# Designs tried in a protein design chat: VH-VL binders against Uncharacterized protein y4jR. Part 3

Target 1, 151 residues: Uncharacterized protein y4jR, of Sinorhizobium fredii (p55518)
Amino acid sequence: MKTLIVEDNPKKRASLVEYYSSEFPSDDLEVTSALISGLRVARDTKPEFIILDMTLPNYSPDENKGSRIELMPFAGREFVMRVNRMSIKTKVIIVSMFETFGVAPRLITLNSLDAELRDRYPNVFVEAVHYSQAQADWKTAIKNARLSLDR
Below, E stands for the ipSAE of ESMFold2; O stands for the ipSAE of OpenDDE; V2 stands for 0.75 times the mean of E and O plus 0.25 times the DockQ between their complexes.

## First folded at step 1 (VH-VL)

Design d11 (framework fv_daratumumab)
Fold by ESMFold2-Fast, scan of step 1:
Parts: C-alpha cells; sequence; structure tokens
Structure d11 (fold): chain C 151 residues (1-151), chain A 123 residues (1-123), chain B 107 residues (1-107)
C-alpha cells in the first residue's frame, strides 16, 4: 500500500517513520514536511493511507526559499478537506503533539476536532490522536487504522 | 476595547484601483485570521476574502479572484485589501471582520466588525 | 458553494411576540453556522456561533438550534431594539456564505 506521512517536526517525523517502517515494511512510504508539498504528493501518488500533523507550515524551509516560516495550527483540517475534494481512496489519521488549538476563550480540543472531522469527512477521516514519546497510544492508533484498510 | 477601523473607500471609475486598510486594536492581531465582507446598498452580506493569522494562506470569493489581493502587516496591526479592475457591481460598504476562533485556517465566524468603508464604482 | 436560504424574507411582529427565523443549507454543514443582527447604518453583531452558543453579551431571549441543513434562530419575546435584519452564515466549507437575510419589522 502507498502511505504518506506529513510532519514538520524532525524528531516526531523520525519516530513516525521508524515505527511505520518497522511495523509495515512492505508498504511504500513517502514523507513530506509541509501542507502544500503534502497535498501535491497526495494528488500525484494517491496514497491509501495518510498520517498527518494538525500543525504544519505551508512550505518547508527549503521550499519557502528563505521567507519567514509560519505554522498553521489548523493545517490538518485544511489538508483533510482538500484531500476529501480530490475524491481519492484514502484514509487520514491525525497525530498531534498539541491537545488544544486556538485562543482562549474559544479554544477547541483535539477531541472536539476529532469529532468534527469524523462528522464532516467520514469517508476520508479516521481519527485524531495525541503524540507523546513516553506513551504508545499513537502507535496503537496508527496500527489499527492501517490494518482496517486490509479488509 | 476591541476596535476595527476601515479606511480608503471612495469614488472610483470602472477599471480603476483602490486600497482599503483596517487598523485594529484591543486584541493580539497576529493570533487571528481576518476577513473582508461587503454589502451592496440595500442588499445582504457577501464574504469577499480571508487571510490566515500569519498571512501565509489567503482565500477569495470567485467574483473577486484575480482582481483583489488581501494582505496583512502584523507589525502594524493592519489588514489590507488591494482592489484592481473595479466593476460597478463591486459598489458596497466593505467591512473588515475578526475570526472568533484564533489560529483558524478554515473555521470562520466573526465576533468583531469594523464600521465599514463605502466604495462606489461609478460609470 | 453552499447556498443558505433564509425564510421568511420579512417577519412583521409586535413587541412581546416570539420570533422564529429559519436558515436552510443546500448541503449538510453540521453545526458550523453563525447568526448575526444588523441595524440600519451599523455593522453586523454576532449573536450565535456553532449553531446554538450565545456570543458574549447577548441576551438570553436569543437562542439558536438545529444541525445539518435546518437551523432556527428564536427570539422568545421581542424588545423594541430587536427589530433588525438577521443573517445566518456557514463556515463549514470555502467559500464562506451568508443567507439573504430576514427582516424583523414592527407590525
Amino acid sequence: as target 1 above (151 residues)
Amino acid sequence: EVQLLESGGGLVQPGGSLRLSCAVSGFTFSSYGMSWVRQAPGKGLEWVSAISWSGGSTYYADSVKGRFTISRDNSKNTLYLQMNSLRAEDTAVYFCAKDFRGYSGYDWGFDYWGQGTLVTVSS
Amino acid sequence: EIVLTQSPATLSLSPGERATLSCRASQSISSYLAWYQQKPGQAPRLLIYDASNRATGIPARFSGSGSGTDFTLTISSLEPEDFAVYYCQQYSNWPLTFGQGTKVEIK
């Protein structure tokens, strides 16, 4: 199966790649670090599985050609929406280091975003989970989501 | 407390250009997306354009795409709308509006609005 | 583009009466709907967000309900200052769209 990882944090990205490659060594894995490059790869290669961060820059430092890098806290929502519009056979899981997004008093939690995306994009979105190096919950979530695609 | 003040409106002939500004105070401008919403005389509200909190993502209504450019200067707490190739149907009061959910790149409702600035495109 | 249809176009009522305003979306928008009040010569004012949450400072007589495609704004007992135009707005999909408005006027 073709799988895409979209993750801008080098340490978290390395951890995701190491886990996924070890658990699913026969999958064709592609990795990108920004919203626009991720969307381009999704359109061009039509991966069956996507592991995505909620907070991403629009462009990687290299792609941005020295311009200021901005992080989009809700980039993962934008990505899911755009991938849904592509009408490709894919499933997306979000793996985030953050549990809350936005500015008080109108903060939205990762659990609330999970419920929202399941409701808006049920054919594409699987779930959103919290990433912690100390816990293995995100590994279980990725494994379960990936295995569900083998049915 | 929170204030949004538009300026730059006026009378312009078809094909002309105009630049609108929206100066803001009373909140952390760099944490919120901003939009321009217009209202033709006696008509309803029409969303025109939106810009993310950092300026890296912009969105446009089909009616203005290719003619209008939204931008922001977070160091000056100011939002801009550059309007080119103006048409009679662009005649409206233009409001700047603040996203109620900070750092949102998609989910946009507006908790504060400016007073509006009138743009009249007359043939 | 998601089209929002508001009904009725005009609602003629007396102070103290209940006002019920409808907003219908051309496709499901979940609960990503806001309601605004606009008085002549003024900017719109946010009343309700996420279909049913009252914005800060909005009186309890205003309430919102609905999900999916059918939404309602209710004013339980009209005060003189409530006679205005009301707009719904969806933020489920780009582009953002508003309804055409419902004018609540004195009978």
Scores: ipSAE 0.006, ipTM 0.582, lowest interface PAE 11.0, mean pLDDT 87

Design d12 (framework fv_daratumumab)
Fold by ESMFold2-Fast, scan of step 1:
Structure d12 (fold): chain C 151 residues (1-151), chain A 123 residues (1-123), chain B 107 residues (1-107)
Amino acid sequence: as target 1 above (151 residues)
Amino acid sequence: EVQLLESGGGLVQPGGSLRLSCAVSGFTFSHYAMSWVRQAPGKGLEWVSAISGSGYSTYYADSVKGRFTISRDNSKNTLYLQMNSLRAEDTAVYFCAKETYYYGSGSYEFDYWGQGTLVTVSS
Amino acid sequence: EIVLTQSPATLSLSPGERATLSCRASQSVSSFLAWYQQKPGQAPRLLIYDASNRATGIPARFSGSGSGTDFTLTISSLEPEDFAVYYCQQRSDWPLTFGQGTKVEIK
């Protein structure tokens, strides 16, 4: 299976890659760190499984001539919507270090985003889970989502 | 304070073109999705097009696909709508509107609107 | 596309009366529905977002309810400035769509 990881945080990305490569060594894994590059890879390679962060920059540091890197708190939501529009056969799981997104008065929780994305994009979205170095819940969620694709 | 100011409307013949602009101030433009919403004389609101804060994602109503192009210049805090192959049924007041969410993709409601600019398509 | 049907087309009421406006979606929009007020010659004004949350500065007499396909905007006691056209709008899916409007006019 082709799998794509879209994650801009180097430490979290390394943890995701190490875990996934160890657990599913035969999968073809592609890794990217920004919204635009992630969408490009998804369109071009049509991965069957996508592990995605909610907060991403539009472009990687090397692609941004202005030297300013702005993180977009709802980039993962935009990614899911765009991938759904591509009509490719894929499933997306969101793994986020944050449990809240945006700014008052429109502050949104990870649980609220999970419910919204399940309702709006049931063909592509699986679930959103919280990432913590101290906990292994995200590993279990990734494993369960990936194994469900074998059924 | 947040302000949105539309310009570029006017009278044009069927088949002609117009480019609308919306100059904004009072918020970080690149962080918010923007939309164009139109209203024909005596009629209701019709969503026309949306663009994400980065400009990467664009969306269109079926009635304008292939004829209208939404774009933005984040360095100039300006939203654009290029309208080609105009038809009589495109006659309307065109509003630019700001989405409420920080870096929305145009899937949201609109907390600020411009005053509107009138586009009249007639011979 | 998701079609929003507003009813009635026109409500003729007197100041002090309760106004109840309906918006029905052709498919579920969850709670992703907003309400706007528009007065002649003016841009629309956001009243309610996410079905039931009042926007900043909106008086308590305005309330929204509903989920899925059936939504209601209620004005508990009409003030003179409330006679206007009201639109619902969904943000659940593309394209974004508005209802055709309900005109609240003085009797």
Scores: ipSAE 0.006, ipTM 0.567, lowest interface PAE 11.3, mean pLDDT 85

Design m01 (framework fv_mogamulizumab)
Fold by ESMFold2-Fast, scan of step 1:
Structure m01 (fold): chain C 151 residues (1-151), chain A 122 residues (1-122), chain B 112 residues (1-112)
Amino acid sequence: as target 1 above (151 residues)
Amino acid sequence: EVQLVESGGDLVQPGRSLRLSCAASGFTFSSYGMSWVRQAPGKGLEWVATISSGSSYIYYPDSVKGRFTISRDNAKNSLYLQMNSLRVEDTALYYCARDRDYYGSGSPFDYWGQGTLVTVSS
Amino acid sequence: DVLMTQSPLSLPVTPGEPASISCRSSQSLLHSNGYNYLEWYLQKPGQSPQLLIYLGSNRASGVPDRFSGSGSGTDFTLKISRVEAEDVGVYYCMQALQTPLTFGQGTKVEIK
């Protein structure tokens, strides 16, 4: 299968790539680090599985040469919506280092984003999970999501 | 062009009610949180209310809690502020502001309307 | 509530000279996610407020690079490297870490 990873943090990206390559060595893995490049690869290659960060820059440092890099805290939500509009046969899982986004008066939790995306994009979105170096929950979630595509 | 246009400000007596509206255009209204911020004549800025894009999260400071209600109609691209039991201290120019989800919460107020004046006087 | 204190409250400047505004919070605005939840707004005479800086040091779209925000925790600074005539107005800091959202009292920048 073709799988796409969209992750801008080098350390987390390396961990995701190392785990995925070890667990699913026969898959064709493509990796990118920004919202726009990720969407372009998704459109062009039609990956069956996408592992996505919630917070992404619009462009990679190379593409954003003349401007400051702006992080989009809800880029993953935008990505899921746009991939759904592409009508490709794919499943998306979000793996986030943050369990909350922002602060009260509008605190958004990873769980509330998960519920929203499951409700709005049930044919594309699988789930959102927390990333932690110390825990293996995100590995289990990725594995279960990927294996569900085989069955 | 992002545009926010407030309306509904008026001169009212203490204890009465008033409803403010904010008409949004030039962006996908349903994707953004919205807030009301007021400014008493010659004074500084004071946050009044925030509502999330889907109305699931609503917040107020204690000064207006129980008296003011923020709401929105995404089909009409409109934001509202229902103000009950008005006090002289509520006299202010009321701004409608868009919250930029992209920058996290306290998402900055990246666009503001021109304001609508509410005067509470006997 | 988090109290936001600005200084000075009045700042006359000569065009082309630098300006610096201080903002102090009664509690740390540094979240465990690594961000300082502090924003800066400018209100020009007779106009609505406009966003200048968010998350402590990030310039909003369209804001000239002569504006910069710095600081962490409880002590923040807005600097204008060379003040232009169009920069006159009242500058407000705002904390977005705790409910209720609170603004500083404002700093009025005027041309000498």
Scores: ipSAE 0.005, ipTM 0.532, lowest interface PAE 12.1, mean pLDDT 85

Design m02 (framework fv_mogamulizumab)
Fold by ESMFold2-Fast, scan of step 1:
Structure m02 (fold): chain C 151 residues (1-151), chain A 120 residues (1-120), chain B 112 residues (1-112)
Amino acid sequence: as target 1 above (151 residues)
Amino acid sequence: EVQLVESGGDLVQPGRSLRLSCAASGFTFSDYSMSWVRQAPGKGLEWVATISSSGSTIYYPDSVKGRFTISRDNAKNSLYLQMNSLRVEDTALYYCARELGYSSSWYDYWGQGTLVTVSS
Amino acid sequence: DVLMTQSPLSLPVTPGEPASISCRSSQSLLHSSGYNYLEWYLQKPGQSPQLLIYLGSNRASGVPDRFSGSGSGTDFTLKISRVEAEDVGVYYCMQALQTPYTFGQGTKVEIK
């Protein structure tokens, strides 16, 4: 199976890679850190499983050298929408360190985004879960989503 | 009620070191990027350092790079600025400011500032 | 570094009259996302700076509607439709598009 991880936080990325590689060592894993590069890899390699963050920079630090990293609060939502338009056979799970997104006064919760994405993109989107090093919920969510693809 | 309270400013001689602290309350500190901004007496604002919400990404202007170190302790809701090899031109009121690290970056809250005077 | 240039640097105003401050950047602040990464801050005498405008034209919470920001790319303007006594202070534009973040020199607004 081809799996793509899109995650800009180095520590969280390392944890996701370590866990996934340990549980699914036979999978072909590709890792990116930005919205545009992630979409490009998805289009070109057509991964069957995608693990991504809700908040991502548009471009990686290397591509944005000398410029401040611009984080897009709803990048994960944009990603799911665009992947759905590609008509590829894939499933997406969002793993986020943040429970609220956007700018006051229009803040939206991770639970609200989860409900929205499951309703709008049921063929592509699986769920959105909170990432916490103290909890193993995100590991269980990733494992269950991935195992469902083997059926 | 968001509050940022700076401390640690003092009168020091050139070449010495000083550590500034900023105590944050009234919001989830670990969700926000934080910055230090300084203002010399009677002069304009100058950006000093920025640290991401997790602490993994840090930026400095060339004027302080190699001399100043920004750090944070999310468990204690605290931001720090370690200033080494202080120069007379580092004399300023140092502000702690909260920055939204999403698709926009602006300082919506500022502390009262702590005065650093570097003089012989 | 992106140089931020403000004009005028001193602006005496009669209460009730409009005021206009210009800010020019040495490089475009318009990002591919369509946003201009330009902010305006006000520092009242003896106080910390406070946010007035973000992303070029968006008024911060609690800021009166007499304040407005406009412009795109390299030329920006902050307008106060009717200056009040409480608006006295130094106004700064700032860019946070690229490091190092840079501020304008400041424009001192005073009542005549």
Scores: ipSAE 0.000, ipTM 0.501, lowest interface PAE 12.5, mean pLDDT 84

Design m03 (framework fv_mogamulizumab; at its last look DockQ between E and O 0.03; V2 from the best seeds 0.00; counts 0 for: pae E 12.6 > 2, placed apart)
Fold by ESMFold2-Fast, scan of step 1:
Structure m03 (fold): chain C 151 residues (1-151), chain A 124 residues (1-124), chain B 112 residues (1-112)
Amino acid sequence: as target 1 above (151 residues)
Amino acid sequence: EVQLVESGGDLVQPGRSLRLSCAASGFTFSNYWMSWVRQAPGKGLEWVATISSGGSYTYYPDSVKGRFTISRDNAKNSLYLQMNSLRVEDTALYYCARGGEYDYVWGSYRFDYWGQGTLVTVSS
Amino acid sequence: DVLMTQSPLSLPVTPGEPASISCRSSQSLLHSNGYNYLEWYLQKPGQSPQLLIYLGSNRASGVPDRFSGSGSGTDFTLKISRVEAEDVGVYYCMQALQTPLTFGQGTKVEIK
């Protein structure tokens, strides 16, 4: 299986990589840190599984010619939609450190985002899960999603 | 090539029912929200119904709520509009359109492809 | 419901001249995310509608650069820098901010 991780936070990225590599050592893992590079890799390698952050920069520091790096709070949503429009055979799980997104009165919770993406992109989206150092829920969610692809 | 082909339009008396169909091809139907938009002869466009890609969410204007039901069969790449208690003012060309996603952040509402339409005439 | 009002309703133009169509909404279409949820559609004679502009100013795929959308809040404009014969038809604005989705009454662009 080819798996892609798109995560810009170095510490969270290292935790995701460590867990995934330990649990699924035979998978081919590719890692990127920005929306555009993630979409490029998805198009080119067509990974069967994608672990994605909600908040990402459009470009990594090396792709951004010294201009300010701007974080896009809904980049993960954009990623799922674009991957869906590519019509590639893949499943995406979102792992986020944040439980709310946007501004009231149209504040989006992680739970409402999860329900929305499952309905809008059922062929691509699996689940959105909260990331916490204290909890193991995100590990269980990643494992369950990945194992479902073996059937 | 994306194609949407409507069928089922007919001449029908007020109070009766009619079911419209839309056959989709050239794209992964189950990945897209779908909508119905109508146009009365010589008049403007009026949105009628939208259904989410998985079918869990449906949206209607008050003018058709309780009378019309939008549905889909993703295995058959087909969209439907069940029209009950038809009124003379429902007379229109009914278009099947791809799109209508209800998401303020994505910016992906767009009716980016339209069918040719199927004519529904409600007359006494 | 959000009422969409277009002006003019009829716009005769000479080929090669610019054209401008206004669209006003009864409520602001500017979302807190910074986007205006306003779309423009063109219906050529005898044909189905086609998408021209989304999110106020973004051209849909294949739409020539002579078309541009501008405006914010309640006042929007569609401009055609040089009208060509193939641009004749009825232009509709639509608000996509909230249900029910509502269209303007349409502006018919004709060659003089």
Scores: ipSAE 0.005, ipTM 0.550, lowest interface PAE 12.7, mean pLDDT 85
Fold by OpenDDE, look of step 2:
Structure m03 (fold): chain C 151 residues (1-151), chain A 124 residues (1-124), chain B 112 residues (1-112)
Amino acid sequence: as target 1 above (151 residues)
Amino acid sequence: EVQLVESGGDLVQPGRSLRLSCAASGFTFSNYWMSWVRQAPGKGLEWVATISSGGSYTYYPDSVKGRFTISRDNAKNSLYLQMNSLRVEDTALYYCARGGEYDYVWGSYRFDYWGQGTLVTVSS
Amino acid sequence: DVLMTQSPLSLPVTPGEPASISCRSSQSLLHSNGYNYLEWYLQKPGQSPQLLIYLGSNRASGVPDRFSGSGSGTDFTLKISRVEAEDVGVYYCMQALQTPLTFGQGTKVEIK
């Protein structure tokens, strides 16, 4: 199964890759670290499973292409929307280190985003889960989501 | 500063093999798709191969498919092109090019940085 | 494969005058996202190619504003408002919509 991981945090990325590769060594895994690169990979490879961070830079910090680099707090939402537009047969799970997004007083919770995405994009979006190095809930979520694709 | 330095070009006979290398620096190599583009002497540009950031996906034109293999070692910031069954028409300057991302709207196979190229000559 | 056709293949120009290069594709390069996946490259004499335009009309970093890309679908144009000596070289269009990536034949721009 073709799988894409989109994660900009090096430590978290490493953890995701390590875990996924360990659990599903036969899967074809591609890894990227920005919104646009992730979307490009999704377009070109049409992965069946995508592990996505909610907050991503639009581009890699190392790019010198003249485009403004910004950290997009809701990149994951944008990603899911665009992937849905592509009509790719894929499932997306969002794994985020943050439980709240935005600025006060208009904070948005991960749970609210989860509910929104489930509602708007039921064919693509699986769930949003919180990532913590101290807890393994995100592992279980990823595993369950991946295994569900085999059914 | 982004730098791409190709090496490995040589004069070889048809049917032989050659391996090109590209050393990358000045950017997070593992985050970028990479490509080879060649240019025959006095001719235009021809796409040769592209590899994804993680190396899981490769793309070739029919002209080199089955003969050329693009690969990468992200730990060494290196891109490779294994060329087998070389033909006279493979004679060209081979460029290493970095795949880029466009604006916030979309990404593409844009080549935003190029090396100076390494010359491959296939002759009897 | 998408065939890319440039015209003219040779373009002598006088410094200060405008220049225009056409690029046609055998199929539409307009993606469903609304953007055309057409790129322009310049290869100056003795140098490696350099990106000028991406997504049809976006100027790459460091590219002077005298360069502009336009067009949609199958017809594209690169324009230089005022040609300078440093603009001499071969210009290539390339489609990046699908593999195989394909280039035009190139247009050699030289000073009269």
Scores: ipSAE 0.006, ipTM 0.579, lowest interface PAE 11.2, mean pLDDT 89
Fold by ESMFold2, look of step 2:
Structure m03 (fold): chain C 151 residues (1-151), chain A 124 residues (1-124), chain B 112 residues (1-112)
Amino acid sequence: as target 1 above (151 residues)
Amino acid sequence: EVQLVESGGDLVQPGRSLRLSCAASGFTFSNYWMSWVRQAPGKGLEWVATISSGGSYTYYPDSVKGRFTISRDNAKNSLYLQMNSLRVEDTALYYCARGGEYDYVWGSYRFDYWGQGTLVTVSS
Amino acid sequence: DVLMTQSPLSLPVTPGEPASISCRSSQSLLHSNGYNYLEWYLQKPGQSPQLLIYLGSNRASGVPDRFSGSGSGTDFTLKISRVEAEDVGVYYCMQALQTPLTFGQGTKVEIK
């Protein structure tokens, strides 16, 4: 199976890759670190499964020459919308270090984003889960989502 | 080139009203949160009001709440401050300031462009 | 309300020397997203304020690299590695975490 990880945080990215590779060693895994590069890989390689961060830079550091990299807090929402419009057969799970996004007065919860994306993109979006280094809930969610594709 | 130009400052008596305007150009005004910040002569900066990019959310410190109303007209690229029941301590140079974009909620209060200010003097 | 306290309030400088301004908040400015919502502004004589630093340590566009911001939580510092004559003016810190937005009292930087 062709799987894409889109994650800009090096420690979290390494943890996701280590877990996924140990559980699904036969899968073909590709890794990107930004919104636009992730969308390009999704279009070009049509992965069957995508593990995605909610907050990402728009471009990788090399592509954003001469500027400080700014994170987009809702990049994952944009990603799901654009992949849905690509009309490829894929399933997306969001794994986020944060349960809340933004600052007052624009505070939005991960649960609210999960509900929105399930409602708007049910054929592509599976769920959004909280990432914690101390807990295994995100591992279980990734495993269950991946195994659902075998049926 | 981002440009913000304030107008409407005047000399008025206590208890009177004024409306300030800020004309914006060089950017998509409707994408940005906007604020008013004031500076009394010889004093520091004081935040006065903020309005969300769509105009649905407004915020004020207690010192002006109930007396001042921030508003915007996105079709005219204009920001306004209605100032009622003016007091001597409202005497200040009033700046229009651009905040953050609606897509990047982080930094909504990052004032990266300021106008030249318009002077409001409240005196008997 | 978050109280912002700057130190010193007056800072005489000699061009070519380093300078440092402290800002303390009455509450942590560190958001759960990992950023500190602290900004620095410079107001040169007779001019409007200009943004120097946002999110605690990020230099705004066009700001020389002799300016740097550091700190976290409640304690923040603006440093100028080598002061130039054009750097005179009043420096303000501001917390951008919650409304009401609040500024420090200002630090007036002048040539000795």
Scores: ipSAE 0.000, ipTM 0.536, lowest interface PAE 12.6, mean pLDDT 86
ESMFold2 (binder alone), look of step 2: mean pLDDT 93; pTM 0.951

Design m04 (framework fv_mogamulizumab)
Fold by ESMFold2-Fast, scan of step 1:
Structure m04 (fold): chain C 151 residues (1-151), chain A 121 residues (1-121), chain B 112 residues (1-112)
Amino acid sequence: as target 1 above (151 residues)
Amino acid sequence: EVQLVESGGDLVQPGRSLRLSCAASGFTFSSYAMSWVRQAPGKGLEWVATISGSGGSTYYPDSVKGRFTISRDNAKNSLYLQMNSLRVEDTALYYCARHEDFWSGYSFDYWGQGTLVTVSS
Amino acid sequence: DVLMTQSPLSLPVTPGEPASISCRSSQSLLYSNGYNYLEWYLQKPGQSPQLLIYLGSNRASGVPDRFSGSGSGTDFTLKISRVEAEDVGVYYCMQGLQTPYTFGQGTKVEIK
């Protein structure tokens, strides 16, 4: 299986990679840190599984050519929509450190985002889960989603 | 496939009322906001009304506020526009359009064929 | 209300030549998330409008590569690298940032 991780936070990324590599050592794992690079890899390699952050920069520091990096609070939502348009056989799970996104009046919660994406993109979107370094809920969610693809 | 079919357009006199309908199919209707956009003969596009997926919120430009009411029946996959106190300047082809949300970054991704409303004496 | 102004109003083009349409907004369409909420629609003769470009520069599904959008803030441009017969019609820019949603007056592209 080919799996893609899109995560810009080095500490969270390292935790995701360590966990995934330990649980699924035979999988072909690719890791990126920005929205555009993630979408490019998804288009070119067609991963069967994608683990995605909600808040991402459009470009990595190298791709941004030294310009200020601006985080896109709804990048993960944009990613799911665009991957759905690619019509590739893939499943996406969102793993977020935050439970709310944006600012009033455009504020959304992780639960409302999860419900929306499940309804709009049922062929590609699995679920959105909260990441906490102290809890194992996100590990269980990733493992269950990945194992469901073995059928 | 996504389909939107408008109906109800007619020739009416100023001051009268008319109700337009739009039948939607090929998608989960309640998950999308819906809009009406009109086009006067030989002129450009003008947004008329938007209703949220649940029907809980409605939006209008000042030109029709208080005269037009947008509504929906999610059980019937139908959108409506109740037009009261019609004016000659309301004469236009009225389009039903599916409305993506702000975060998707685009507004009107699918349009119906339109229904013609002519307000004349 | 945000006023959208297009130029030119009429654009006759020789087949295979490029075409460029300008759109200006009375207020910035750049939101705090870094995106410009500017869209382009095409209405072919006798047909309903169709979405071409969103968020300033992103092509909608099925839109060929010869179409490109650029600009930021208040000044935007739609370019067609080589106009084909099927591209004739009226092009509208639109701002999706705030209600009331407003369209430009339209630019008619036709083959000369």
Scores: ipSAE 0.000, ipTM 0.515, lowest interface PAE 13.8, mean pLDDT 84

Design m05 (framework fv_mogamulizumab)
Fold by ESMFold2-Fast, scan of step 1:
Structure m05 (fold): chain C 151 residues (1-151), chain A 121 residues (1-121), chain B 112 residues (1-112)
Amino acid sequence: as target 1 above (151 residues)
Amino acid sequence: EVQLVESGGDLVQPGRSLRLSCAASGFTFSSYEMSWVRQAPGKGLEWVATISSSGSTIYYPDSVKGRFTISRDNAKNSLYLQMNSLRVEDTALYYCTRDLTIFGVASMDVWGQGTLVTVSS
Amino acid sequence: DVLMTQSPLSLPVTPGEPASISCRSSQSLLHSDEYNYLEWYLQKPGQSPQLLIYLGSYRASGVPDRFSGSGSGTDFTLKISRVEAEDVGVYYCMQALQTPYTFGQGTKVEIK
């Protein structure tokens, strides 16, 4: 299976990679750290499984030299929408360190984002889960989503 | 199917109160921000109130602030608008809307049919 | 408050011809997340409004490809590439960048 991880936080990315590689060693794993590079890899390689962060930069530090790097709090939803438009056979799970998104006075929750994405993109979106070093919920979610693809 | 059904509109005299209700079905009500939008007969749209999914954050325009109260009951899949000290200019068709929270916007992607409130002597 | 101004307010169109509606905001609707918090709604005669475009250029579910939104900051355009009879109604832009959320005056599209 081809799997893509899109995650900009180095420690969380290392944790995701270590877990996935240990659990599914025969999978072909590709890793990126930004929205645009992630979308490019998805278009070019058509991965069957995607593990995605909600908050991502548009470009990696290498691509955004001399400019202020701004995190896009809703980049993950943009990714899901654009992958859905590609009509590729894939499943996406979002793993987020944050439980709320946006700026005051309007904030939205991870739970409401999860419900909306499942409502709008049922053929590609699986679920959104909270990432915490103390809890193993995200590991169980990734494993269950990946195993469902083995049919 | 996703539906919003408003009720409670009536003919009332200035200074009176009315409570509008909106019954939601076909989606996870507790996961969405909800709004009320009104339209005076033959006129344009005017935003009235927005409430967060949990009910903890609420917004109003100055025109209704202090007179109207938006609330929700997630266990009953219901949205409410308590309207006090009604004025002739509050006469309008009142719509209940579901907001597209995936983008952190008040994108009103589902609208009910509206309930008519007429304030006159 | 953010003032939303539409032009024209009345737009008679021949079927099959393109139509264009402009919307201007009194302040920029471009957020730091790089999205324009501008929406377009259509209200057909006797019906509730329906969402056409959100975040400036994204089509809502079920909206035909003939509708497109463009623009950034304070100047936005809704285009209909080939107007059909079912497109008759009043079109509203709305800003969702900050409260109070405000609508434009509306543009009435009618078949000539």
Scores: ipSAE 0.006, ipTM 0.531, lowest interface PAE 11.0, mean pLDDT 84

